# Designs tried in a protein design chat: VH-VL binders against q9r0b6r508to684. Part 7

Target 1, 177 residues: q9r0b6r508to684
Amino acid sequence: HIRSDFRHGAGGWQIRSMGVSKRPLQWSQSGLLLGLRGGEELSAPKKFLGDQRLSYGQPVILTLQVPPGGSPPPIQLRLEGAGLALSLRPSSLPSPQDTRQPRRVQLQFLLQETSEEAESPLPTFHFQRLLSNLTALSIWTSGQGPGHSGQVLLCEVQLTSAWPQRELAPPASWVET
Below, E stands for the ipSAE of ESMFold2; O stands for the ipSAE of OpenDDE; V2 stands for 0.75 times the mean of E and O plus 0.25 times the DockQ between their complexes.

## First folded at step 10 (VH-VL; framework fv_oberotatug)

Design g03 (at its last look DockQ between E and O 0.02; V2 from the best seeds 0.00; counts 0 for: pae E 14.4 > 2, placed apart)
Fold by OpenDDE, look of step 10:
Structure g03 (fold): chain C 177 residues (1-177), chain A 125 residues (1-125), chain B 107 residues (1-107)
Amino acid sequence: as target 1 above (177 residues)
Amino acid sequence: EVQLVESGGGLVKPGGSLRLSCAASGFTFSNAWMSWVRQAPGKGLEWVGRIKSKTDGGTTDYAAPVQGRFTISRDDSKNTLYLQMNSLKTEDTAVYYCTTDEYDILTGYYGMDVWGQGTLVTVSS
Amino acid sequence: DVQMTQSPSSLSASVGDRVTITCRASQSISSYLSWYQQRPGKAPNLLIYAASSLQSGVPSRFSGSGSGTDFTLTISTLQPEDFATYYCQQSYSTPWTFGQGTKVEIK
């Protein structure tokens, strides 16, 4: 898997606020502060891009630190590649916890065909084509979210990769190794 | 949106030549394997040939009926697939489709995912 | 070359019917088998690949089964838009080859 731990820097991530321009992320040893004042776009560094077909069906996991009484803001994951763009929503909701203490929450985004931008899911081959030519991976936050009393931190981004099952299938006679 | 648009079809005499083009958009063409498939009027589908991506060697394969007469090529800078048809025969009369050849990384199996609208080639004296 | 024998060549059915089309390969092609639908005057569309994998966007009433030499396409409940010609195609070895096609007509 590919991981960004913000403990030692922004790791090549960039932020765009209010849709104007990309800039280096401001970070702390605890992670990246999400401003929650207007829309933010966090652009992934090159190590998350390129041929990411091995991540098909696998989760992208965002680890957030949520303040007491707070909850993660609305977040979408945007993928771009091969002339296509998709927006993914978290596949799971955080478990309820004691609201009196800060907590770490993981948001999982499954890299699959489902998208809120389309009436129907993207065909499998087209989605995999997108992953094979991933030119952008970005985290989008809304300007408003619950738990405004404290700071929400992005602590880690993880892209999971797995070996394809095709290795278990008999090869076609025309397949060259 | 992935789109393929064939052009260049028309009427040609036996023994003549014709070059078809397939304009691709909506995907990274240079990474795609591409095929030509034809369909004679009122008949079934017939695979003509395929060209692999440059990264996979850029090699071509052909069906026996067109081997030595047809040549598939590509210009990745123009996102265009070509079918050069020489020594045309009446039996080459068909609608010619270009297709993208995709595979599922989970299974490794291929399918002709996207098809153009086709272009008609008529070989007649 | 691998020959694909499709059956039947044509069939008549009514809306709501269960339709079954078969395809046989002259030799084992594992699961390198795809099914295509072609409506009149239109280009073919991929329905099934890898013998049984439903292409995204294709209605769940379509299903594929089989491996080796014998394969089946099933339409559980035929809809008006399903009247078309269907083709099987092997991608096990070049040249890729198609079945003769099955025309599904209105009874």
Scores: ipSAE 0.023, ipTM 0.680, lowest interface PAE 3.5, mean pLDDT 86
Fold by ESMFold2, look of step 10:
Structure g03 (fold): chain C 177 residues (1-177), chain A 125 residues (1-125), chain B 107 residues (1-107)
Amino acid sequence: as target 1 above (177 residues)
Amino acid sequence: EVQLVESGGGLVKPGGSLRLSCAASGFTFSNAWMSWVRQAPGKGLEWVGRIKSKTDGGTTDYAAPVQGRFTISRDDSKNTLYLQMNSLKTEDTAVYYCTTDEYDILTGYYGMDVWGQGTLVTVSS
Amino acid sequence: DVQMTQSPSSLSASVGDRVTITCRASQSISSYLSWYQQRPGKAPNLLIYAASSLQSGVPSRFSGSGSGTDFTLTISTLQPEDFATYYCQQSYSTPWTFGQGTKVEIK
């Protein structure tokens, strides 16, 4: 797995905007502020990029800290690679929890065609081609940042890979053929 | 220059009313959440209440001792925060500060980073 | 309501001393804690937000630590301008609440 947990800094994550950005990313050892302005994305560092085909069919997992009375904002995971661009929606919703208290919530984005936001026609095997040379991985929200949902922190980003699971003896349903 | 300036404090008899104003400048007031905090002479800080930005619903929350007696409002066209204080009691005697509550959205904190100078409210017979 | 208890209520210290102030919440507040400094006759100033993040313009001799219920403000080398009252404040759950304050006095 490839992971950012922000204990020692912003982990190479940056705010990307449509114009010249001079805004620093705000962080603490508890996470990054997920309060993006219009046209902004959180862009992943190089360790998440390149040949990530082993993550096909596996999730990208975001761990968020949500304040009392708040909810996770709508989030898309955006990928660029091999001349292609895709947007993904969460492949699973968080389990019901007590919202009166701060809580940690995980959002999973399955790196597979079933998670794509749009149903536009694309070439056969486009998702795997994109992952063969991933040039951008970004977090974008279409909703408000801090406000109705409160101040939400991004505590961890994990890109899951099939290789470590195979070397650790996979479950019966995971045997490679 | 970011600035908050309170006014409207003074002497009031128990049971009376006062309206405090807080003039804001140097930042986008309409995007900010705002709080009132009070401090009795020689005592600690006590949060009074908060109002969210209009975009975030404009809702208010209050501390229990003032619930039902105090009303926070805002006029974004005048960059002004208000505190209407009714049914005043001697224990409401304090310096009243206005503060930003959500002013710096980039830092991600729920702290109060801008404070006014305070205005004294004295409730006595 | 979340109750915030500071310790000590006052302390005497000399310029150059290392000073620690603790703040205890009646329930977990994660890292939703701020520290304020108030000099006599002045409005409070924000020192630390999110338990450990230093506010812009605050000297590096100030630091915050902790999460959950127990938090500490540390002044590594006390300066003459640091003689003031310090407050912690939780922003986990409304109503927001402050600690009772810790007065740092000369000697």
Scores: ipSAE 0.000, ipTM 0.478, lowest interface PAE 14.4, mean pLDDT 79
ESMFold2 (binder alone), look of step 10: mean pLDDT 92; pTM 0.941

Design g04 (at its last look DockQ between E and O 0.04; V2 from the best seeds 0.00; counts 0 for: pae E 6.2 > 2, placed apart)
Fold by OpenDDE, look of step 17:
Structure g04 (fold): chain C 177 residues (1-177), chain A 125 residues (1-125), chain B 107 residues (1-107)
Amino acid sequence: as target 1 above (177 residues)
Amino acid sequence: EVQLVESGGGLVKPGGSLRLSCAASGFTFSNAWMSWVRQAPGKGLEWVGRIKSKTDGGTTDYAAPVQGRFTISRDDSKNTLYLQMNSLKTEDTAVYYCTTDEYDILTGYYYFDYWGQGTLVTVSS
Amino acid sequence: DVQMTQSPSSLSASVGDRVTITCRASQSISSYLSWYQQRPGKAPNLLIYAASSLQSGVPSRFSGSGSGTDFTLTISTLQPEDFATYYCQQSYSTPWTFGQGTKVEIK
């Protein structure tokens, strides 16, 4: 796995936002502040980039902390590579919060062909080409409406891979050699 | 608190030129997309044009009626937005508002967030 | 260009009344629609964006609804300070365009 847990810093992530709400990346031990008004693009550091074909069909998992009664803002995961770009939507949306306490929710983005911005899915060959030279991985969020109180935090980003990044371990079971 | 103060309005003859200024405060001006919107006396609102932030390319867009005659610029060091108006016409007579624009990069929603109080431009012979 | 048509152009109402203003787009603009309020002699103020999102600081008596081509601004209980002109604005495609306005007058 390739992982950012934001326990010791922003981990090389960068933020771009628009308009009056444009802001620098805000980090705390609880995570990165997300979902401000106007939306934002959060760009992954280099460790998430390069040849990521071993992550084909696997999830990118975002762990978010949402305030009491709150919900995550709309989020897309955007991939760029080999002159191609693709947007992924969460495979499932978390249910509304029914507690008075902050909660953590996970959004999963499967690294597979999708057609969110096109009438037809990207051919597998082209998607593989994109993953073979991933030059950008970014989290795109919409802004929270003015009626939303509290803060949404990005607590963790995990890219699932057939090969562990830091450990010499056998490849994941889905890898056929 | 966001504040926008327009100035430079006045009486000008057709074919003349005028430059409007918008002094901004209460926010990071260099990050903001800005627009001009005008309103003829007793009439509705009309978008004039916009300028993006420098980090977003600093490009400008204009409405067709003012294209080629009006130029929007900005001086981030002075927190000031400008509207250079050349070849003015009687139909350019209006109160000119500067606005801070908000743009949601995911949804694409765009709206005029804050408005100045406007400055009156009168084009008359 | 996308044309925005408001209805009515003017209306008379009393304090406490429910007021509804309609805005129609010449083509589908999804939810790319904002509402502005302009009091006499004042600059416009943003009320609603994204068709139904209430701007911060705006009273809850204001609400927006609709998608596609037909949109409505509703004031549930008209207050004295609500007598003003209201404008819709599409942000679907440049150039950004406004409706002609709806003047809400005292009956």
Scores: ipSAE 0.502, ipTM 0.816, lowest interface PAE 1.0, mean pLDDT 90
Fold by ESMFold2, look of step 10:
Structure g04 (fold): chain C 177 residues (1-177), chain A 125 residues (1-125), chain B 107 residues (1-107)
Amino acid sequence: as target 1 above (177 residues)
Amino acid sequence: EVQLVESGGGLVKPGGSLRLSCAASGFTFSNAWMSWVRQAPGKGLEWVGRIKSKTDGGTTDYAAPVQGRFTISRDDSKNTLYLQMNSLKTEDTAVYYCTTDEYDILTGYYYFDYWGQGTLVTVSS
Amino acid sequence: DVQMTQSPSSLSASVGDRVTITCRASQSISSYLSWYQQRPGKAPNLLIYAASSLQSGVPSRFSGSGSGTDFTLTISTLQPEDFATYYCQQSYSTPWTFGQGTKVEIK
């Protein structure tokens, strides 16, 4: 698996804005603050990008920490690759849980066209083509800003990938010409 | 500039009812959890109760002395917090403050960050 | 419920004095403790959260320390505007509870 757990820093994650200069991330050993403003996304570092075809049909798992008695805001996983862009919804939404302590919750985003938030999702072949040259993996949240319910930490991101013996062959060798 | 302004205080007889309002501005009220804190004349601070944001379920919690008698509500379209006080007793006499019930997720700590100036409720015959 | 016991209830001091106020919790609250200042006739304002973190705009003469059950607020060099009542407040569990207050008066 490809993983960011933020024990030794922000792990190369950056705030991405639509034409606005990046600002420093707020970070703790427990995770990254997802208090993003409108028009901003949290973009993944290079290790999550490139040829990720072995992750087709597998989840991207976000581990979040919410304030006591809180729930995560709506979150989308946004992908760009091979000239395509799309957004994924999580497989399920966590139920509210009134606790005295911060709680960790997981959201799963299945890397499959069935998880798209589009009226006309991509065909399977085009979704897999997007994964063959993934150029961006971003996290977007709504309701960002100051306040109790506007704060969520991103504690871990895990991209699940196939074992070496998956149906798809390892990278093909080529003969020099 | 963050501003919290309480209103609706006054003189009420024991057993009576009173509704307090707290008008908020200068911050995203709909993201905030809000509390009421009271202070009897010449006495210390006492937490009364809180209401969560609607995103977090909109639920309320109360201190034992007011449970079942006081109701906290909010109207996010008007940026206003309310305290409905029923079955008032003389020991409810106090200045009532509205506050933001803040949590800093990076540190993991709660605190009351912004306070109104208070409104006096006097319960006497 | 967590009970907060604050000491002393009152003290007299002169401008320039070092002032120490203590707060004890009935059970361990880790560092889930805040300190508030209330000047006469005014609303309270936050000084310190997380036992030792200064709120923005609070002068550096204020400091907090402690963890578990025993906490202190220190004013290193008392100023005229510091004559007020000080409250500790636990944020470990609901109901949130305050100490009884410490009134700092001019000697």
Scores: ipSAE 0.301, ipTM 0.671, lowest interface PAE 2.9, mean pLDDT 84
ESMFold2 (binder alone), look of step 10: mean pLDDT 91; pTM 0.922
OpenDDE, look of step 10: ipSAE 0.083; ipTM 0.673
ESMFold2, look of step 12: ipSAE 0.041; ipTM 0.557
ESMFold2 (binder alone), look of step 12: mean pLDDT 91; pTM 0.929
OpenDDE, look of step 12: ipSAE 0.014; ipTM 0.622
ESMFold2, look of step 16: ipSAE 0.203; ipTM 0.639
ESMFold2 (binder alone), look of step 16: mean pLDDT 91; pTM 0.924
OpenDDE, look of step 16: ipSAE 0.220; ipTM 0.713
ESMFold2, look of step 17: ipSAE 0.041; ipTM 0.549
ESMFold2 (binder alone), look of step 17: mean pLDDT 91; pTM 0.927

Design g06 (at its last look DockQ between E and O 0.11; V2 from the best seeds 0.00; counts 0 for: pae E 5.8 > 2, placed apart)
Fold by OpenDDE, look of step 10:
Structure g06 (fold): chain C 177 residues (1-177), chain A 124 residues (1-124), chain B 107 residues (1-107)
Amino acid sequence: as target 1 above (177 residues)
Amino acid sequence: EVQLVESGGGLVKPGGSLRLSCAASGFTFSNAWMEWVRQAPGKGLEWVGRIKSKTDGGTTDYAAPVQGRFTISRDDSKNTLYLQMNSLKTEDTAVYYCTTDEYDILTGYYFDYWGQGTLVTVSS
Amino acid sequence: DVQMTQSPSSLSASVGDRVTITCRASQSISSYLSWYQQRPGKAPNLLIYAASSLQSGVPSRFSGSGSGTDFTLTISTLQPEDFATYYCQQSYSTPWTFGQGTKVEIK
C-alpha cells in the first residue's frame, strides 16, 4: 500500500488552481481542502508513480471529511503513462445523509481499463503499459459541490498494491506516441 | 462569541397564535442550519423542527406533533430565526430553545449552541 | 421515526463513581448520536457528538461509545458538577428524536 495522510505535511503533492499553475498545497493537520471555486488538480508525489502494475484492479481510495448535509464534489482520477492518458470515475458514490453532523466518506477508484471517456475501454495491454510507467496521477475536482460551501477535506489517499513497495522505479525517460 | 437569544414567549389561550424569534450573532447565520427544541415543565427535550441554510435548499422539517401548525422561517438579512405557532394547544406549553451547530472543516471542530430559551404557556 | 430508549431513567451515585448511561435506537443510526448534559434551569450542553467525539472544552472523564443501535455514555470519575440530566439524540433522520433522559442524582 502507498499511503498519504497529510498529517506531517503536503508530502510532495502539488495543486493547480483554475488550471493555471502548480503550487505547493495548502494543508492542515486534518487534510487538504477541496471544492474551491474553479476546481483543483492535485498531482501525486513520486511514491505514487512508476511501475504500478501490482495495483491493477486494485482501488485508489480517497478519504474525505464532509460537512453536515454535504457531499463530495465531482472527483475524477487521471492517469498518465507510456504516452497514454485515462480518466477514472468513482466506482461508487456515498449516499447523501440528512444529518447534522460531519462524516467521513470514501471514494474508490478501481485501477482498470474501463473508462467512461471512450466508447470502448482501453485494451488491457495498453492499460498495463500505462501502469508499468505511470508518470502522473492526479485528482481532479470540478470546483462545485453540494452542501454548505461545497467544500470537503481530503484526509487520506491510498493506493492498494499486491505488496508494499518501499522504492519505486523511476518512470521511463521515453514517451511512446 | 456565538449568541442565540430567544424572545416572544408568553401566555396564550388554546387556539391562539404566537411567534417566537431567535436573534443570532457571532457566526455566519446564513450558512447555518437552525433548530427549535422545546421542553415541557419537568419533562424531557423534544425536537420541534429545523430549517436548512439557503445553500442547502432552505427546506424545513417538523416533528409530527407540530406539523401543520408550526412554521419555521428565517431572515438571513436580520440574522433571525422564527417559529410561528398557530392553533396552540395546552401540550405546547414549554420552554422553547433555538439551537445551531457550527463546523469548521479545516480544524474539524464541531460546536453546538443553544439559547437561554423562552417560555410559552398555553392555558385557558 | 427513530425511537430512542434511554436507560436508566434515573440513578444515584457518589462523587468518584463510574457512571454508565445507555441509549438504544429502534433502528441503525450509524454513529449519528449525540449526548447532552442539562443542569436545572439551564439549556442543554453538548458533551459527545458522532457517538464518540468529545466536544471541545468537555472534560475527558466523559466518553461515548457505540454504533448502530446501542450507545453508551460513560463518566469515569463523577464530579460534583456532573449531577444533572443527560439526554441522547439521534441525527440520522428527521425527526431528530431524543431519549427520555437520565437523571444522575447524588447518593
Scores: ipSAE 0.049, ipTM 0.677, lowest interface PAE 2.9, mean pLDDT 86
Fold by ESMFold2, look of step 10:
Formats: C-alpha cells, sequence, structure tokens
Structure g06 (fold): chain C 177 residues (1-177), chain A 124 residues (1-124), chain B 107 residues (1-107)
C-alpha cells in the first residue's frame, strides 16, 4: 500500500487552484487542514501516481478527524491519467454526528466505474487506462468556503493495491506434506 | 469591536422562570457558535450550554444540571442569543455570561469574547 | 466527562515573582486546553489557547505548556495587573469543563 500519514510533514501534498496564487498548507502532526475554498484541490505527491493498475477495484481510503459535534463536508476524489479525467464519490456516507469528542471517520473511494460521478459515457475500460498512467490524484469538496462543519483534518491517505498471490502452489519438491 | 451585552437577570423564587438575552455586535453573528457560561457567587466557571450556527445544524447541547430546564435559542435577524430558564433552583444562582466559541481544528475550541454578565438570584 | 483539577487553589506572591499554576485532566485532552484570567469584578478573558498559544495582545510573560493530562501556566515576572483568578478549560469533549480556579493575591 501507498500511504501519507503526515506525522513528519505534509508529505508532498499541495493545494492546487486554477485561479489566484497558491496558498500554503496548514499542517500539524495530527494531519492537514482541509479548509478548501471553491476551485481548490488538495493534490497528491508523485508516489500516488504513475502505473496504479493494481489498485483497480480497490479503495482509496481517507482518514479524517472531525471536531466535536462536526461532520465532514462532501468530498470527491478526482483522478487524471492517460488523457482522461474523472471524479469519484465515496462508497459510504459518514454516520450522523452526535459525538462529544473529536472523532476519526474513514471515507472509501472504490477505484472502479461504479464510483464515478461521470454524466457521459466514456470509452470501454477507461478506468483501467487512466490507472495505467495516473498523472493526478486530488481531494475536492463541493462545499463553499471553510466553516466549523467544513474544517476537518486529513490524517491519512492510503492507496490500496491488489496483491496477486505468487506462492499459492510452490513447485519445489522439497515440500513433502 | 466585538461586543456582547447580557440582560434579563434578576430575582426569582425557586420553580420560577427567567429569559436572558445577549445582544451581539462587531462580528458575523449568524456564522458563530454561541455559548452560555455561569459563575456562582464566590465560585468558579461552569459551562451551561451551546447553540451552533444554522449552517452547522443549529443544534444545542446542555450541561447535565440544566438539561430539560434551560433552552438556548438565537435570532440571527436581531443578532441576539437567548437563554430560557425554567424550573429554577437555588443552585442556578450565578452571573451568566454569553461567549463566542472560536474554533480552529488545529487548536480546538476556546471562548475568545465574553459579555459583562447578568446576575440571576434564585431564593425564597 | 473530563474533570479538570487545578492547583494551587490560591497563592500569595510579590511583584516580580515567577508564578506557576498547574492543571490536570482526568483523561487525555491532547492540547485542547485554554487558560483564562478573571480580574476581580470583571468577566474572564482568554490568555492561552491550544495549551501554549498566546492570545493576541497577551503579554509575553505569560506562557503555557503541557499536553495530554498535565498542563502549566507560567507568569515569568508577576506584574501588579496580574493579581487575578486563573482558570483552565478543556475543549476536547463536551461538556466543556473548567478547573476550580487559582487566586493569585498580593503578598
Amino acid sequence: as target 1 above (177 residues)
Amino acid sequence: EVQLVESGGGLVKPGGSLRLSCAASGFTFSNAWMEWVRQAPGKGLEWVGRIKSKTDGGTTDYAAPVQGRFTISRDDSKNTLYLQMNSLKTEDTAVYYCTTDEYDILTGYYFDYWGQGTLVTVSS
Amino acid sequence: DVQMTQSPSSLSASVGDRVTITCRASQSISSYLSWYQQRPGKAPNLLIYAASSLQSGVPSRFSGSGSGTDFTLTISTLQPEDFATYYCQQSYSTPWTFGQGTKVEIK
């Protein structure tokens, strides 16, 4: 698996915007502040990019910390690669807020066609083609400006890989039983 | 710049009711979470309850001693916070402060602006 | 609920003294702790948030430290205007709770 846990820095994550000058990330050992404005995305470092076909059908997992009584804003995962771009919604919604303490929640984004928010059809096997040369992976929120409900920490990002089992039936004859 | 002014305190017999008001100015009241904190004479500070902004759901939370007896509400058109106190007990005797609840997820919650307080006395 | 135990309950000190006040939480509250000053007859005012961050306009003789369960407020060189009652408050979980206060008096 490929992870960012932010214990020792922002891990190469940066705010990306199509408009005005880039603003600095706010970071702590507990995570990155996800108070994104409209038109901003939090983009992943190189280690999440490139050929990620082993992650097809597997989740990207975001671990968020929400304040007492708060909830995470709507979050999408945006992918670009192989000349394609698409957006994913999470596989599940977070539980209703009612905790009295800071809490961690996980959002899972399954990397397959069923998670897309695409409004138009795309070429056959487009998702796997995109993952063969992933050029951007970004976190986006559709919410307006940060507020109490929109302020969450991103504590961890994990890209899950499918691991083919290679020693399922070893050919060595030294195994008797 | 920021001002919070409480009013409505006074003398009440046990079992009675009072309504406190907190007039706010100098900030965007509709975006703020607002809180009530009380202080019995000669004693320390005690949290009473909170109301969130409408954007954050507008819900309320209360300390156990006042749950079911006190109701916090807000009128964003008048920049006013209210505390309706019913079934008052002698242990509710205190100066009542309204406060703003500043929040930053990196630093937590804290009460950065306080009103002057209004005295509520509950006695026979 | 998180209980905050503050010590001492009162102290007498002279101008120029170094004063240390402690606050202990009944469970870990990370760094979600603030300190308030209340002068006689006045409303409280914020000194320190996030255990160690000074509020704007607070003199640098005030400092806070600690994380988890044990926290301190230090006044490095006590001034005449610092004679007041000091409260810690946790903001980790509701209900928000305060220490019982530390009264700093003129010796």
Scores: ipSAE 0.075, ipTM 0.630, lowest interface PAE 5.8, mean pLDDT 81
ESMFold2 (binder alone), look of step 10: mean pLDDT 91; pTM 0.926

## First folded at step 12 (VH-VL; framework fv_oberotatug)

Design j01 (at its last look DockQ between E and O 0.15; V2 from the best seeds 0.00; counts 0 for: pae E 5.9 > 2, placed apart)
Fold by OpenDDE, look of step 12:
Structure j01 (fold): chain C 177 residues (1-177), chain A 124 residues (1-124), chain B 107 residues (1-107)
Amino acid sequence: as target 1 above (177 residues)
Amino acid sequence: EVQLVESGGGLVKPGGSLRLSCAASGFTFSNAWMSWVRQAPGKGLEWVGRIKSKTDGGTTDYAAPVQGRFTISRDDSKNTLYLQMNSLKTEDTAVYYCTTDEYDILTGYYFDYWGQGTLVTVSS
Amino acid sequence: DVQMTQSPSSLSASVGDRVTITCRASQSISSYLSWYQQRPGKAPNLLIYAASDLQSGVPSRFSGSGSGTDFTLTISTLQPEDFATYYCQQSYSTPWTFGQGTKVEIK
């Protein structure tokens, strides 16, 4: 697994703000601040890139801290590689709750051929090509969300790999050599 | 330092009315959700109601036992929370606490604050 | 409404004991569960929020666990000042209901 926990810094993540409201990346030991006014693109560092075919069918997990009464803004995961690009939506969206306390939620993005940018899914071999040479992984937010201006903290990013941990089950049979 | 000071409690007859106040200081009151919680003598805690911040819609919610009789309001210019209690019943007898929470999104720190409470006694 | 059921209603313990209090919700409340401590004649103090997060200033001997419907407050080594009444509260949905309370008494 490849992981950013932001405990010791922004970990190479960079932010690009769309629209009028531009801002620098704001880091704390609790995470990276997201969801301010305007769309934002948060770009993953190099350790998330390259040959990521072992993550095929596995989730990218974003852990978000949501303020009291708040809800995560719409978030997409964008992948680029081998001249291809696609955007993924989370497998499930957390429901707004009439809560008093802050909460942590996880958004899971399955690395599969589904895309919001195309009428039809990307062919498997093209998606594999993309993953084999991943040049960009980015988190996109609309900058609008319910409650507290849609602000959240990105606490953790985890790219799941099909490779077993030490002394665990062998890699899935679908993993290409 | 966050401070919440309740006032307005006292003795009232059944069917009467009373208005409690909660004076707040030490935090940005206008951004805070405020709640009332009560505790009958020798009993447990009972949530009474909540008012959201104006930025979060300023809406109120109430527990069923006080619905239609109690009204929570706020004056942000005075940093004051109110509880208007009408048609009071003997079972409304309790210490009434005002509460608030403070959340810092950057640090993730969450704090909960309570006043000292004010006693409301409903008795014939 | 979400009903919160605490157990036990009361317990007797000695200084140094490990104390466990449970709270069950009538439906899943995710992790929107808080634990309060109340000493006689005082307002409640928040101990744990979000099921397991320790309120600032609260001793580390207090811990919370659980999610969904079953939650636990644990005092690893009971101290003299810990003899009090403890309440759970859900903030998943209004009304933000409390448990009945658990009185921790000296044995």
Scores: ipSAE 0.156, ipTM 0.705, lowest interface PAE 2.2, mean pLDDT 88
Fold by ESMFold2, look of step 12:
Structure j01 (fold): chain C 177 residues (1-177), chain A 124 residues (1-124), chain B 107 residues (1-107)
Amino acid sequence: as target 1 above (177 residues)
Amino acid sequence: EVQLVESGGGLVKPGGSLRLSCAASGFTFSNAWMSWVRQAPGKGLEWVGRIKSKTDGGTTDYAAPVQGRFTISRDDSKNTLYLQMNSLKTEDTAVYYCTTDEYDILTGYYFDYWGQGTLVTVSS
Amino acid sequence: DVQMTQSPSSLSASVGDRVTITCRASQSISSYLSWYQQRPGKAPNLLIYAASDLQSGVPSRFSGSGSGTDFTLTISTLQPEDFATYYCQQSYSTPWTFGQGTKVEIK
């Protein structure tokens, strides 16, 4: 698995904007502020990119923290790769809750074809092609959440692999006998 | 400059009612969450309740000792916060402060601006 | 509800002394803690939020530390205007609760 948990920093995540305004990324040991303005996306670092075909059919999992009395805004996961682009909505939604304390919720984005993209359908071959050379993975919301109750903290991002991590780089010192 | 001015305090008998007002200026009141915090004479601070902005749902939350007896409301056209206190008890005797509430999921919830307070005395 | 316990209840110190006040939460509150100063006859004012972040306009002699259940407010060089009562407050879970206060008296 490939993971960002933000306990030690922003993990290489950046705000990507189409405008000239470059606002700083806000974060803490608890996570990364997912309060995006119009035209902004939260883009993933290089470790999430490249050839990610082993994650086909597996979820990207976002762990969020929602404030007391708040709710998460709608979130899309945007992917670009091999000249293709698409947006995913969560495969499952958290149940609505109003709690007296911060709560953690998970959103799953299945890296597989969905019928929800009827305007621009992407067949199985194109989805796997996109994952063969992933050039961007970004988080976007439909807008800033209203006032205080719309603040959401991104606590963890996990890219799930179907098989155990197999990074075999055969330098002379690492070859097993 | 942010200003909060409470009024409406006074002497009332147990079982009675009283309505406090808090006049606000120097910020966009309609976007703010507001709280009441009280302090019995010679004692510490106690949160009473809060009201969210209309943008965030306009809902209220109360501490257990006042639940069902106190009602917080707001009039955004007059930049005024209200506390309606019913079925008053002697333990409700306190200075009542109006506060602005700041909430940031990174840093938590805190009371950044306070009024000077208004005294409510519940005594027979 | 989260109970906040301050120590000491009061203390006496001289101008120039280093003063330390502690606050303990009945359960972990992460870093969701603030400190307030209340001078005699006045309303409280915010000193520190997020356990250690200094509010604008607060002198640098004030500092806060801690996380989880144990928190500390420190005044590095006590000044005459620091005669006041100090309160901690948790903002992890409603209802928001305060410590009972620590009265600092200047000798």
Scores: ipSAE 0.052, ipTM 0.630, lowest interface PAE 5.9, mean pLDDT 81
ESMFold2 (binder alone), look of step 12: mean pLDDT 93; pTM 0.944

